# Designs tried in a protein design chat: VHH binders against ENHANCER OF AG-4 protein 2 (HUA2). Part 2

Target 1, 142 residues: ENHANCER OF AG-4 protein 2 (HUA2), of Arabidopsis thaliana (Mouse-ear cress) (q9xer9r771to912)
Amino acid sequence: EAAISRDAFEGMLETLSRTRESIGRATRLAIDCAKYGLASEVVELLIRKLESESHFHRKVDLFFLVDSITQHSHSQKGIAGASYVPTVQAALPRLLGAAAPPGTGASDNRRKCLKVLKLWLERKVFPESLLRRYIDDIRASG

## First folded at step 7 (VHH)

Design r01 (from a18 with S53Y; framework vhh_5j56_2)
Fold by ESMFold2-Fast, scan of step 7:
Structure r01 (fold): chain B 142 residues (1-142), chain A 128 residues (1-128)
Amino acid sequence: as target 1 above (142 residues)
Amino acid sequence: QVQLVESGGGLVQPGGSLRLSCVASGFTFSEGSDYAIGWFRQAPGKEREGLSYISGSEGGSTSYSDSVKGRFTISRDNAKNTVYLQMNSLKPEDTAVYYCAADLEYEPGTDYSAYDYWGQGTQVTVSS
């Protein structure tokens, strides 16, 4: 069952788009994976996909999926739903490094990642001091 | 305010063709938009079936269900704010109400788990 859920999620990443349905379907699969204790593995798949992605636009799509999973996890009343908050927190340096790289071609990526971080700050998803540091770091690179 | 209106349905004989149109209002198609428009159908006593979608992203990706691949073609005309479904080699099994639906761009922090906007449908009947 766990392997089937993981394979389904990995397959969804190949066709992921920034549409609400696409991100919503992938989010539901990620939550299903968490029910089998696979939250860390799902986040690792996302990091690997982000790091290998050549198109900056696609990196934003993948980070928006991270946002969707994280927001869903933050609002849930249960172990499976809540498991992504600590897992994503630990992965933030790698996720942000891949999604919001430095350089002239990545200004849109940085702006969109900043929007996500500011929403996480407003909604108390992660510790304020941690989020303010990442916001400042990204601002300094643009 | 946001709405989709289908047209182009009707009665056609097996082997015939029809072109369905889906006109959007309340939002505008533009090249580079990260939204999708899908075509669905529902036959009497059956669940809705997804047939095809087209994305608003640069280059536009399309997909088709196995039941319609090679017979149906989805396209868009951004100037007319319209998405089309060209249906060729129609079969009696294609008889259904056809719907278009819009899946708009994701906004961070918003839970969107389904297509946001649906048209009212247009009847397609394939019979001799």
Scores: ipSAE 0.386, ipTM 0.769, lowest interface PAE 1.0, mean pLDDT 84

Design r02 (from a18 with S53Q S63Y; framework vhh_5j56_2)
Fold by ESMFold2-Fast, scan of step 7:
Structure r02 (fold): chain B 142 residues (1-142), chain A 128 residues (1-128)
Amino acid sequence: as target 1 above (142 residues)
Amino acid sequence: QVQLVESGGGLVQPGGSLRLSCVASGFTFSEGSDYAIGWFRQAPGKEREGLSQISGSEGGSTYYSDSVKGRFTISRDNAKNTVYLQMNSLKPEDTAVYYCAADLEYEPGTDYSAYDYWGQGTQVTVSS
């Protein structure tokens, strides 16, 4: 059921780590949520968690989850591809603003987010002009 | 280079116990807190089955499959760079080759579904 899938995903965010297994489990739950038409709600949960997260290391973990969901959806297509690619594109200003904040304490965050954006550019996940704009913005913050 | 070596398998009678060990090299538990180590098994003619997982950071979260929950316990000894699987109340259907696998840090753009590194396996046979 939709509510069960949504609750499972929200719970997973509380214990998310940077391991491939942790991110993989959360990605599978996000894909399941898309089958119930919940892709926008999943992305809003990610935005809220990113904006409320106090630990910069955890912000990177959450953005790597965004990368995992996006890359899987882009490569596999179907319901998840149709839902997550445009939903994440629309959410990028909020996601990147939270994941790669300005200031000296966030240099690692910006570097890791840049790595993701460059990969998305190389794999043509989102429009080139959009990705180059965000890359330039993040570089200017350092 | 990451390498995993399993040991502790063997022949045991139904109802018996075994403790499997998985020794890791090429990374350290004390420094790689964002890792996961899993135990898997494969019996002849069956698909590989996930049994248990332990995560590296801050007390470590554990998972157990329904087939072994309550009978098997996963643990780690960071000083020895070793993960253990304590197997109690063994049944003939637990006969399989047992593998440990390491799932290290997420790398953007890689497959989310696979463990990175696997051991060679250790045979467990439960028979009278």
Scores: ipSAE 0.340, ipTM 0.750, lowest interface PAE 1.1, mean pLDDT 84

Design r03 (from a18 with A36T; framework vhh_5j56_2)
Fold by ESMFold2-Fast, scan of step 7:
Structure r03 (fold): chain B 142 residues (1-142), chain A 128 residues (1-128)
Amino acid sequence: as target 1 above (142 residues)
Amino acid sequence: QVQLVESGGGLVQPGGSLRLSCVASGFTFSEGSDYTIGWFRQAPGKEREGLSSISGSEGGSTSYSDSVKGRFTISRDNAKNTVYLQMNSLKPEDTAVYYCAADLEYEPGTDYSAYDYWGQGTQVTVSS
């Protein structure tokens, strides 16, 4: 049963787009996975997909899904919130390294990731010092 | 300031055809961002049913519900900022108000709700 939820989420990543419907469906599946104790596996799938993704626009789509899962989980305060907030926090160096790479070709990626980090900072999703460090690192990389 | 306006509904006999139009304002189909435009219907006392969708990419993916696959065709004219639903082989059970809806690009920090903008609907009645 847990395997069915995991496989459904993994399948969604293959066809993920930046539409609200696409990201919303994937977010719902991620929340369902948390009910089976799979939040860490979901985040690991996201990291692997981000690291293997060759298209920079797709990396932004995946990071926007991370934002959606994280902010929904933070606001809902349930099992998903308890699982995803700390798991995403621990994964931020890998997630941001893949989603906002250095170089001139990734300026749009960095800009969009910075927008997410600024919102997380304003909404107090993660510690201020941690978020300010990542913002500074991304600004310095291009 | 995004609006969708449906037109083309009316009375038609079983086996007939209608073409519905959905004109967008405040948003253009030629923008570089992802979006999806969908057609839905709702008959009195029934739940809203999704029928068809088209994605915003140039070679955008289309989808159809089983109830209309092979009879309905979705298409797009970017120059006219319009999405069409060509409805063939209409049946009495196709009688409903038909809605156009836009699922626009995700914005960080918003709730994840599908189809942010809806038209007012256009009535289709299939009757002899």
Scores: ipSAE 0.409, ipTM 0.779, lowest interface PAE 1.0, mean pLDDT 85

Design r04 (from a18 with A36R; framework vhh_5j56_2)
Fold by ESMFold2-Fast, scan of step 7:
Structure r04 (fold): chain B 142 residues (1-142), chain A 128 residues (1-128)
Amino acid sequence: as target 1 above (142 residues)
Amino acid sequence: QVQLVESGGGLVQPGGSLRLSCVASGFTFSEGSDYRIGWFRQAPGKEREGLSSISGSEGGSTSYSDSVKGRFTISRDNAKNTVYLQMNSLKPEDTAVYYCAADLEYEPGTDYSAYDYWGQGTQVTVSS
């Protein structure tokens, strides 16, 4: 059921770590949610979790999950798997604002988010002009 | 090209102790890196059970399952690229094949799919 998949994904966010296994399992759940038309709900959960997260290290973990979902979606065939690319694109200002906040305490967050944005640029995941604007914005904030 | 090799298993009497070793090759245990090494066990006809893990973070955060907490201790030696499981107060129900597994830090741009490194296991038998 759709509700069961969404609840499983939400629960996974509470125990998410930066390991490949943790990110991979959460990515698989996100792809399963897309099969039920829940890609927008999944991205909204990620935005809200990022915005409420107090630990800067965990914000990076959550953004790396966004990267994993997005790149997997970009490479996958079929409408369910591909749903995340446009949904994440629309959410980028909120996702990046939470994951790479301004200020000296978030320097590592900005560096790691820049690494992701540069890879998305290299792989043409999102429009070049959009990604270059975000890269410039993040560089300017620290 | 990551490999994990377990050693230190064997036959012990109830109440005895063993120290298992997991030697890693193909990556280096660096302090402050986000990775996790875990110990698991599986007895014949039973599901695989997670026992303990240690992170690569500074100081190495550890976790333990309820079945082994207080009896087993996980530790690492970065210079030897090795993770240990010290097993004390062993019971017959601890009899199983013990495995170590490496959960490496996610790198943006790398395929997370099916990346799961497990050792071949080492047999622990607790019997009189």
Scores: ipSAE 0.374, ipTM 0.785, lowest interface PAE 1.0, mean pLDDT 84

Design r05 (from a18 with S55T S61Y; framework vhh_5j56_2)
Fold by ESMFold2-Fast, scan of step 7:
Structure r05 (fold): chain B 142 residues (1-142), chain A 128 residues (1-128)
Amino acid sequence: as target 1 above (142 residues)
Amino acid sequence: QVQLVESGGGLVQPGGSLRLSCVASGFTFSEGSDYAIGWFRQAPGKEREGLSSITGSEGGYTSYSDSVKGRFTISRDNAKNTVYLQMNSLKPEDTAVYYCAADLEYEPGTDYSAYDYWGQGTQVTVSS
């Protein structure tokens, strides 16, 4: 049931931590949501959560979840890959704007987001020109 | 070198309680990173199942499988580098070898499927 899967994922975000198990459980829920056509809703939940999150370390946790979902989907291909890769690509300006905000207090956030973008570049997850633009934008904001 | 040592297992009657301890060495809770300790069990002839986890951060996050939620409680003592599993209202179905395992902080591109380090296990037998 689509609504149950969506609610389960939203609930998981409240207890998300940076451990492999926490990220992995949330990633599996996101992949299950894609089977019900909910990839766009999952990404919108992630955007809303990132934009409303006040704790900088929590923003990194959420962006690492985005990384996990994206890389798993890219590697696996199939329905999840077809859904999440383009949906996350379209959402990158909002995801990165929230996860790697400007200002001196967010230096660690920008560094960690840059690490993700460089890995996506190396692994060809998104177009090179797009990723290089975001890398340059984040470097310029610090 | 990360090591985990479990203790506190034993024989107990149905309805009884046990507290398991897991002492970690080779890493410290609140070492500037999220570490998780998970409790798992493996009953004879069954697959290993996850029961509960706790992070080493200041706020901490806990999780419980449906089979133990409300009966088991996970807690940590950072000063002793120890994680506890308080097990109440034990049932014969809880008979298993109990393991603690350490999960390192997620790194971009990391396989999320595996706990990295495991203890040797401690036997819990619930029998009347």
Scores: ipSAE 0.307, ipTM 0.742, lowest interface PAE 1.2, mean pLDDT 84

Design r06 (from a18 with S55R; framework vhh_5j56_2)
Fold by ESMFold2-Fast, scan of step 7:
Structure r06 (fold): chain B 142 residues (1-142), chain A 128 residues (1-128)
Amino acid sequence: as target 1 above (142 residues)
Amino acid sequence: QVQLVESGGGLVQPGGSLRLSCVASGFTFSEGSDYAIGWFRQAPGKEREGLSSIRGSEGGSTSYSDSVKGRFTISRDNAKNTVYLQMNSLKPEDTAVYYCAADLEYEPGTDYSAYDYWGQGTQVTVSS
């Protein structure tokens, strides 16, 4: 069951799009994986997919999925859904490094990742000092 | 404001055909835009059933539920901002209110629920 859930999530990443339906389906699969204690594996799959993705618009899609999973986890009272907040927090340098790379070709990526970070700051999803540091780092990159 | 308006429903004999239209306002269908439009139906006392969808990206990829695959065809006309559902070989069990729904681009921090905007529905009745 756990392996089936993981494989389903990994497969979903290959066809992920920017639609709310696509992001929502992938988010629900990630939440299902957390019920089997697989939150760290799900985040590692996201990191690896982001790092290997050649299309910058696809990197934004993947980071929006990170946002969706994180927001859902933050809103949950139960432990299964809540497991993504600390796991994503630990992974932020790798996730942001892949999703919002430096250089002129990635200005849209940086702008969209900044929107996410500012929203996380407003909603207190992660510690304020950590988020302000990442916002400043990304701003400095472009 | 985003609105979806269905039309083309009505009374039809078993084995007949209908073409439903869904006109969108408040956003436009552009080539390569990341959106999806879906067709759903709900009969009295039944759960809402997803039937078909078409995506703006991936060359307009389409999907169909098993209950309608081979009988129904979804298509779009971007110039008219309209999505169609061509329904052939209609059966009495196809009788339902038919809804179109729009799944627009994800925005960070908004609810990720499937299909954000729904039309008011159009009645399809298949009987003799």
Scores: ipSAE 0.426, ipTM 0.785, lowest interface PAE 0.9, mean pLDDT 86

Design r08 (from a18 with G56T E58Y; framework vhh_5j56_2)
Fold by ESMFold2-Fast, scan of step 7:
Structure r08 (fold): chain B 142 residues (1-142), chain A 128 residues (1-128)
Amino acid sequence: as target 1 above (142 residues)
Amino acid sequence: QVQLVESGGGLVQPGGSLRLSCVASGFTFSEGSDYAIGWFRQAPGKEREGLSSISTSYGGSTSYSDSVKGRFTISRDNAKNTVYLQMNSLKPEDTAVYYCAADLEYEPGTDYSAYDYWGQGTQVTVSS
C-alpha cells in the first residue's frame, strides 16, 4: 500500500548510510513509491531532510541516494523513469543548494556533488546546458 | 582486488555449535569506513537466505533474521580484518552452504544492488 511504502521510505531516511545496501534499500522503496504516484512526495521528503541535516557527511549520503534513484529511473524508463527524472530536475536547485553549500567547511560536499553532476552529464541524464551551469556554480562557490 | 574467504564449517550434531570466520582482503575494516558484511546461507533447491549483518564503521549496528535471532551472533575483529558468525543450538534445518558477502561504499553511477562481493562458501551439516 501507498501509505506503507511512504512510511517505510521516510523511516529509511533516518538510518541512511553510504553503504550500497543502505542506498539500495532506500532506492527500492522510492521506486515502489513511484508506482503509487508518490514520486513528488518522495523528492519533497528528500529536500526537507537535506535542508534540515546538520552533518555535512550525511548531506552527501542523501545526495548519493538522489543519484541512485535518478540513475535507476533514467535507465529503466518505466513509471520511475517517467516520474523521478523530471521531478528531480525541477528540484535540483534546492537539492544542490542543501547538499553542496558554499564555504570552506563544505569542500568535500562540493567535490562529491561535482562527481555526480559530471556522471549525469556524461550519461545524458539531464540537459547538458543545465548540468554545465550547476557545475560552474558549484566551482565558483568554493 | 576484493576477496572474501569463509572457514569453520563442518559436521555437527543437533544442539551443537560452530563458529564461522570470514577473512576479507582488498579493503580494510576500520573506523570511518562505510562497509557492511553479511552472512547468508543456501540449501540445495532453495533460495539464498540472509541471516545477519554487521557494519565495519565505529558505532555500527547488527541485524538478524527471525530464523536465527537469539541463536546466532555476528562479531568482528578489525585488526584481523575478519567477521565471525557464532552459531548455537544448531538444528538439522540449518544445514546449508554459508556465505559471507560485502556491501561496499556507494559510488555514484553504479548499480544500487546490495552485497556485490561474495565468498565461495563453507558447508555446514547438522545431523545425527
Scores: ipSAE 0.343, ipTM 0.752, lowest interface PAE 1.1, mean pLDDT 84

Design r09 (from a18 with E58W S61D; framework vhh_5j56_2)
Fold by ESMFold2-Fast, scan of step 7:
Structure r09 (fold): chain B 142 residues (1-142), chain A 128 residues (1-128)
Amino acid sequence: as target 1 above (142 residues)
Amino acid sequence: QVQLVESGGGLVQPGGSLRLSCVASGFTFSEGSDYAIGWFRQAPGKEREGLSSISGSWGGDTSYSDSVKGRFTISRDNAKNTVYLQMNSLKPEDTAVYYCAADLEYEPGTDYSAYDYWGQGTQVTVSS
């Protein structure tokens, strides 16, 4: 059931931690949502949660979930998983703007987001020119 | 240094129960911490199988593999720095060495099953 999967994913975001297990379970829920055509709604939930999150460490947790979903979808040969790659690409400016904010208090956020972007560049997850531009933008905001 | 020590294994008849314990040292359990403790098993000639996990975040989310869901229960006692696996309705197919493992933090590009720290294992044998 689509509504049940969406609600389960939204609930999972409230207890998300940076452990591999927590991120892995949330990733599985996101992939299940994609099977019901809900990839765009899942990404919108992630954007909304990232933008409303007050704790910088929690923003990193959420962006690591984006990384996990994206990497899984990039490596997966199925149509449901593959739907996240284009959906996340379209959302990158909003996701990165929230996850890697400017200012001295967010240096850890920027460092961790840069690690993700460099890995995506190495693995050819998104177009090189887009990733290099985001990398440069985040570096400049420090 | 982070260490995990399993105990509670042994010989049990089909349909029986066992409770495994995993005692952690070198870090302490606390609600809201970024960690997970998982239980895994490996039978001779088979690959390692993930069974169950519990997280340190926000009261501890739990998960179970299909092979043990409904029969096994994971729990933690933060004051004792211990995670338990209660195993009910044991089957001969559950015979394996059981391992406790700790996953402390996600790193981009890392499999969520790749835990950082492992115990030495405890043997569970289910036979008549």
Scores: ipSAE 0.340, ipTM 0.750, lowest interface PAE 1.2, mean pLDDT 85

Design r13 (from a18 with S53W; framework vhh_5j56_2)
Fold by ESMFold2-Fast, scan of step 7:
Structure r13 (fold): chain B 142 residues (1-142), chain A 128 residues (1-128)
Amino acid sequence: as target 1 above (142 residues)
Amino acid sequence: QVQLVESGGGLVQPGGSLRLSCVASGFTFSEGSDYAIGWFRQAPGKEREGLSWISGSEGGSTSYSDSVKGRFTISRDNAKNTVYLQMNSLKPEDTAVYYCAADLEYEPGTDYSAYDYWGQGTQVTVSS
């Protein structure tokens, strides 16, 4: 079961798009993986995919999936659903470094990642000081 | 937030016609909207097949897969928040569960995992 869920999630990343349907389906697979204790492996797959992705538009799609998983995790009362908040927090430097790189060509990536970080700040998803640091760093790189 | 509900399926003889309806809730259709709604089907043991799309642009643009082009017609009624699929000249190979789907861009900060974008669908059976 665990290997099947992991493989299904990895396969979904190959065809992920910015639609609500695509991100919603991938989010449900990530939740299913968490039931088998695979939250850290799912986040590691996301990091690897983000770092290897050549299209800046697809990096945004992948970060929006991170947002979707994180929002779900934050809103949950159960243990399995809540597992992604601490795992994503630990991964933020690598996730943001890949999704919102410096340089003129990535200005859209930085704007979209900033929108996500501001919502996380407003909703108190992660510590305020951590989020404000990342917001300031991304603003400074454009 | 977004929910699509399919209806209108049933049993029909080869050569017959059916009209499927897809009622949207959680957003409204309006001319010029940034959306697209489409129809898909899945027969037992087969992959889901895309059939037809209609855009939210003014006037609406439509597209059809080769397997249904000339037999099926997609349309929308914005006042009823509904998209239709008119199916004519039905064949036994059209037997499937039919689904509608909205191609809406992800909105950051929203948890879409609870929404069933590929609901239960509506069963169409074409047999003699």
Scores: ipSAE 0.434, ipTM 0.806, lowest interface PAE 0.8, mean pLDDT 84

Design r16 (from a18 with Y115F; framework vhh_5j56_2)
Fold by ESMFold2-Fast, scan of step 7:
Structure r16 (fold): chain B 142 residues (1-142), chain A 128 residues (1-128)
Amino acid sequence: as target 1 above (142 residues)
Amino acid sequence: QVQLVESGGGLVQPGGSLRLSCVASGFTFSEGSDYAIGWFRQAPGKEREGLSSISGSEGGSTSYSDSVKGRFTISRDNAKNTVYLQMNSLKPEDTAVYYCAADLEYEPGTDYSAFDYWGQGTQVTVSS
């Protein structure tokens, strides 16, 4: 069961696209994994996939999946799905470093990641000081 | 303000053909866009069934359920902002209300559980 959910999520990452159906399906699989206590493993898979991804467009897709999982978890106070908020918070430096790399070739990535961070700030998903620091860091790397 | 409008349904005899159209407004079909348009149907007393989809990728990747593969063909005309479902060799069990639905590009912070947009449906009846 747990192994099946993990394998299904990992497989979904290989075919992930930016459609709402694709991201929604992957989000549902991530939530299922959390029910088996696998939230940290799911986030580690996302980090590893982001760090190994060669296509900048794909990096945005993966980070949008992080947004989807995080937004869902933020709406679920006191239940298993809420475990993604603290797990993603701890992973933000690695997730953002991979999704929004420095350099002129990654300007679209940084713009799209900034959009996500600003929404997280507005919705109070993570501490304000932490989000403002990442926003400033990404702006400075342009 | 995205809308999908189906047309082309009607009464047809077994073995006949119909072409359904789905006209989109409020967004445009451009190649390379991260979107998908699908056809679904729902017969009385049954769950909604996915039939076919077409993506906005370069080649317009298509998929079909086993129940319609070889009989139905999905296509798009980007200039007319329209998706078609060509239905051949129709059977009485194809009788249903047919819906088109749009799965558009993910927007950060949106509710992933909501389906983007659905049309009103068009009735297809296959009877002698």
Scores: ipSAE 0.441, ipTM 0.794, lowest interface PAE 0.9, mean pLDDT 85

Design s02 (from a18 with P108L T110S; framework vhh_5j56_2)
Fold by ESMFold2-Fast, scan of step 7:
Structure s02 (fold): chain B 142 residues (1-142), chain A 128 residues (1-128)
Amino acid sequence: as target 1 above (142 residues)
Amino acid sequence: QVQLVESGGGLVQPGGSLRLSCVASGFTFSEGSDYAIGWFRQAPGKEREGLSSISGSEGGSTSYSDSVKGRFTISRDNAKNTVYLQMNSLKPEDTAVYYCAADLEYELGSDYSAYDYWGQGTQVTVSS
């Protein structure tokens, strides 16, 4: 059943869009995966998908999914929060490097990732010093 | 300040068509704005049901509930700051008050129930 959940999540990434329905469905699958101890695999799939994605708008969609999973997990009491929050924190350099790449063509990506980081700062999702460092790094690259 | 106003409701016979409009004021659907506009309905004694949504991202990603998929179409006109719901092949069970709602923080993707602004609703009655 764990393999079925992982495969369903991987399949959802292929058709992910920036609609509430699409992101919500993928978030639910990610939470279900955490119940089977697959949170690290889910985050690794997201990193691989982000790093291989050629369309900058698709990178934003994937990062919004990371935000959805992270905030849903942070607000919940349970295994998903215990699993995704620290796993995403450890993955932030790779996630942000892929979602908000340098260069003039990625200015929209950097702006949208900054909005997410500022929201995480406001909602105390991750340590303030860590988030301020990433905010400063992204601002400096644009 | 931010308002949504629905119009286009009324009485229609089974199998008929109706087009609802949702006009937004206090913000614009112009390029560079991220938002989601959703259509919902509520019949007497029933829970509010989500029907369709359109995002403010380029191209306007759309979604539909299974109950209306293939019959209803959502679209937008950014110049008129209006979102439409084209309803075809209407059935008596489509009778409800129809609401337009806006999520102005949708670009952040983080809150899946946060339609912050709601219109007053427009009555649709499908009867012979």
Scores: ipSAE 0.012, ipTM 0.146, lowest interface PAE 8.7, mean pLDDT 81

Design s03 (from a18 with E107Y P108S; framework vhh_5j56_2)
Fold by ESMFold2-Fast, scan of step 7:
Structure s03 (fold): chain B 142 residues (1-142), chain A 128 residues (1-128)
Amino acid sequence: as target 1 above (142 residues)
Amino acid sequence: QVQLVESGGGLVQPGGSLRLSCVASGFTFSEGSDYAIGWFRQAPGKEREGLSSISGSEGGSTSYSDSVKGRFTISRDNAKNTVYLQMNSLKPEDTAVYYCAADLEYYSGTDYSAYDYWGQGTQVTVSS
């Protein structure tokens, strides 16, 4: 069911780590949620978690999960998984604002988010002009 | 201080095998789960191509590009701080300079282009 899939994903976010295994499991749950039309709800959960997270390293973990979901969606031919590409694109200002905040304390966050944005640019995940704008914005917020 | 050194390249006939080695210094493969080591190649006039990766996670998650899956195997020896690429059933189109690279910050969804540290490369030539 939709509710069960949503609850499983939300629970996974509480224990998310930056390992390939943890992010992979959370990615699979997100793809399962998309099968029930919940892609927008999953992205909203990620935004809320990112905005409320006090530890900057945890913000990076959450953004790496966004990257994993996005790249899986980009490579997937199915309707359910493919729904994340446009949903994440629309959410990028909020996702990046939370994951790569300005100021000297967040230089590691900005560097890691830039790494992801450059990868998306190289792999043509999102429009080039959009990605170049966000790269410039993050560089300017140092 | 992080350095990677490839070895094991050379000339081999089609259908032959080679094992490439990548020795790391300045970090150890047993330190943390947030690293990946990848193998890449570049032939003259071609784009750099990602071939395989292995993570520092327990059990070591591996990935392979479609062009080498079933023919190449990546492995690591933590005691020697070395990653290997076993290359079987080599074809003329496998001719390239082979590089190992390290990403000391794990993140998901990145197959090949997120690597920060690179070796100098080792030439592999598959020719009759």
Scores: ipSAE 0.016, ipTM 0.277, lowest interface PAE 5.9, mean pLDDT 83

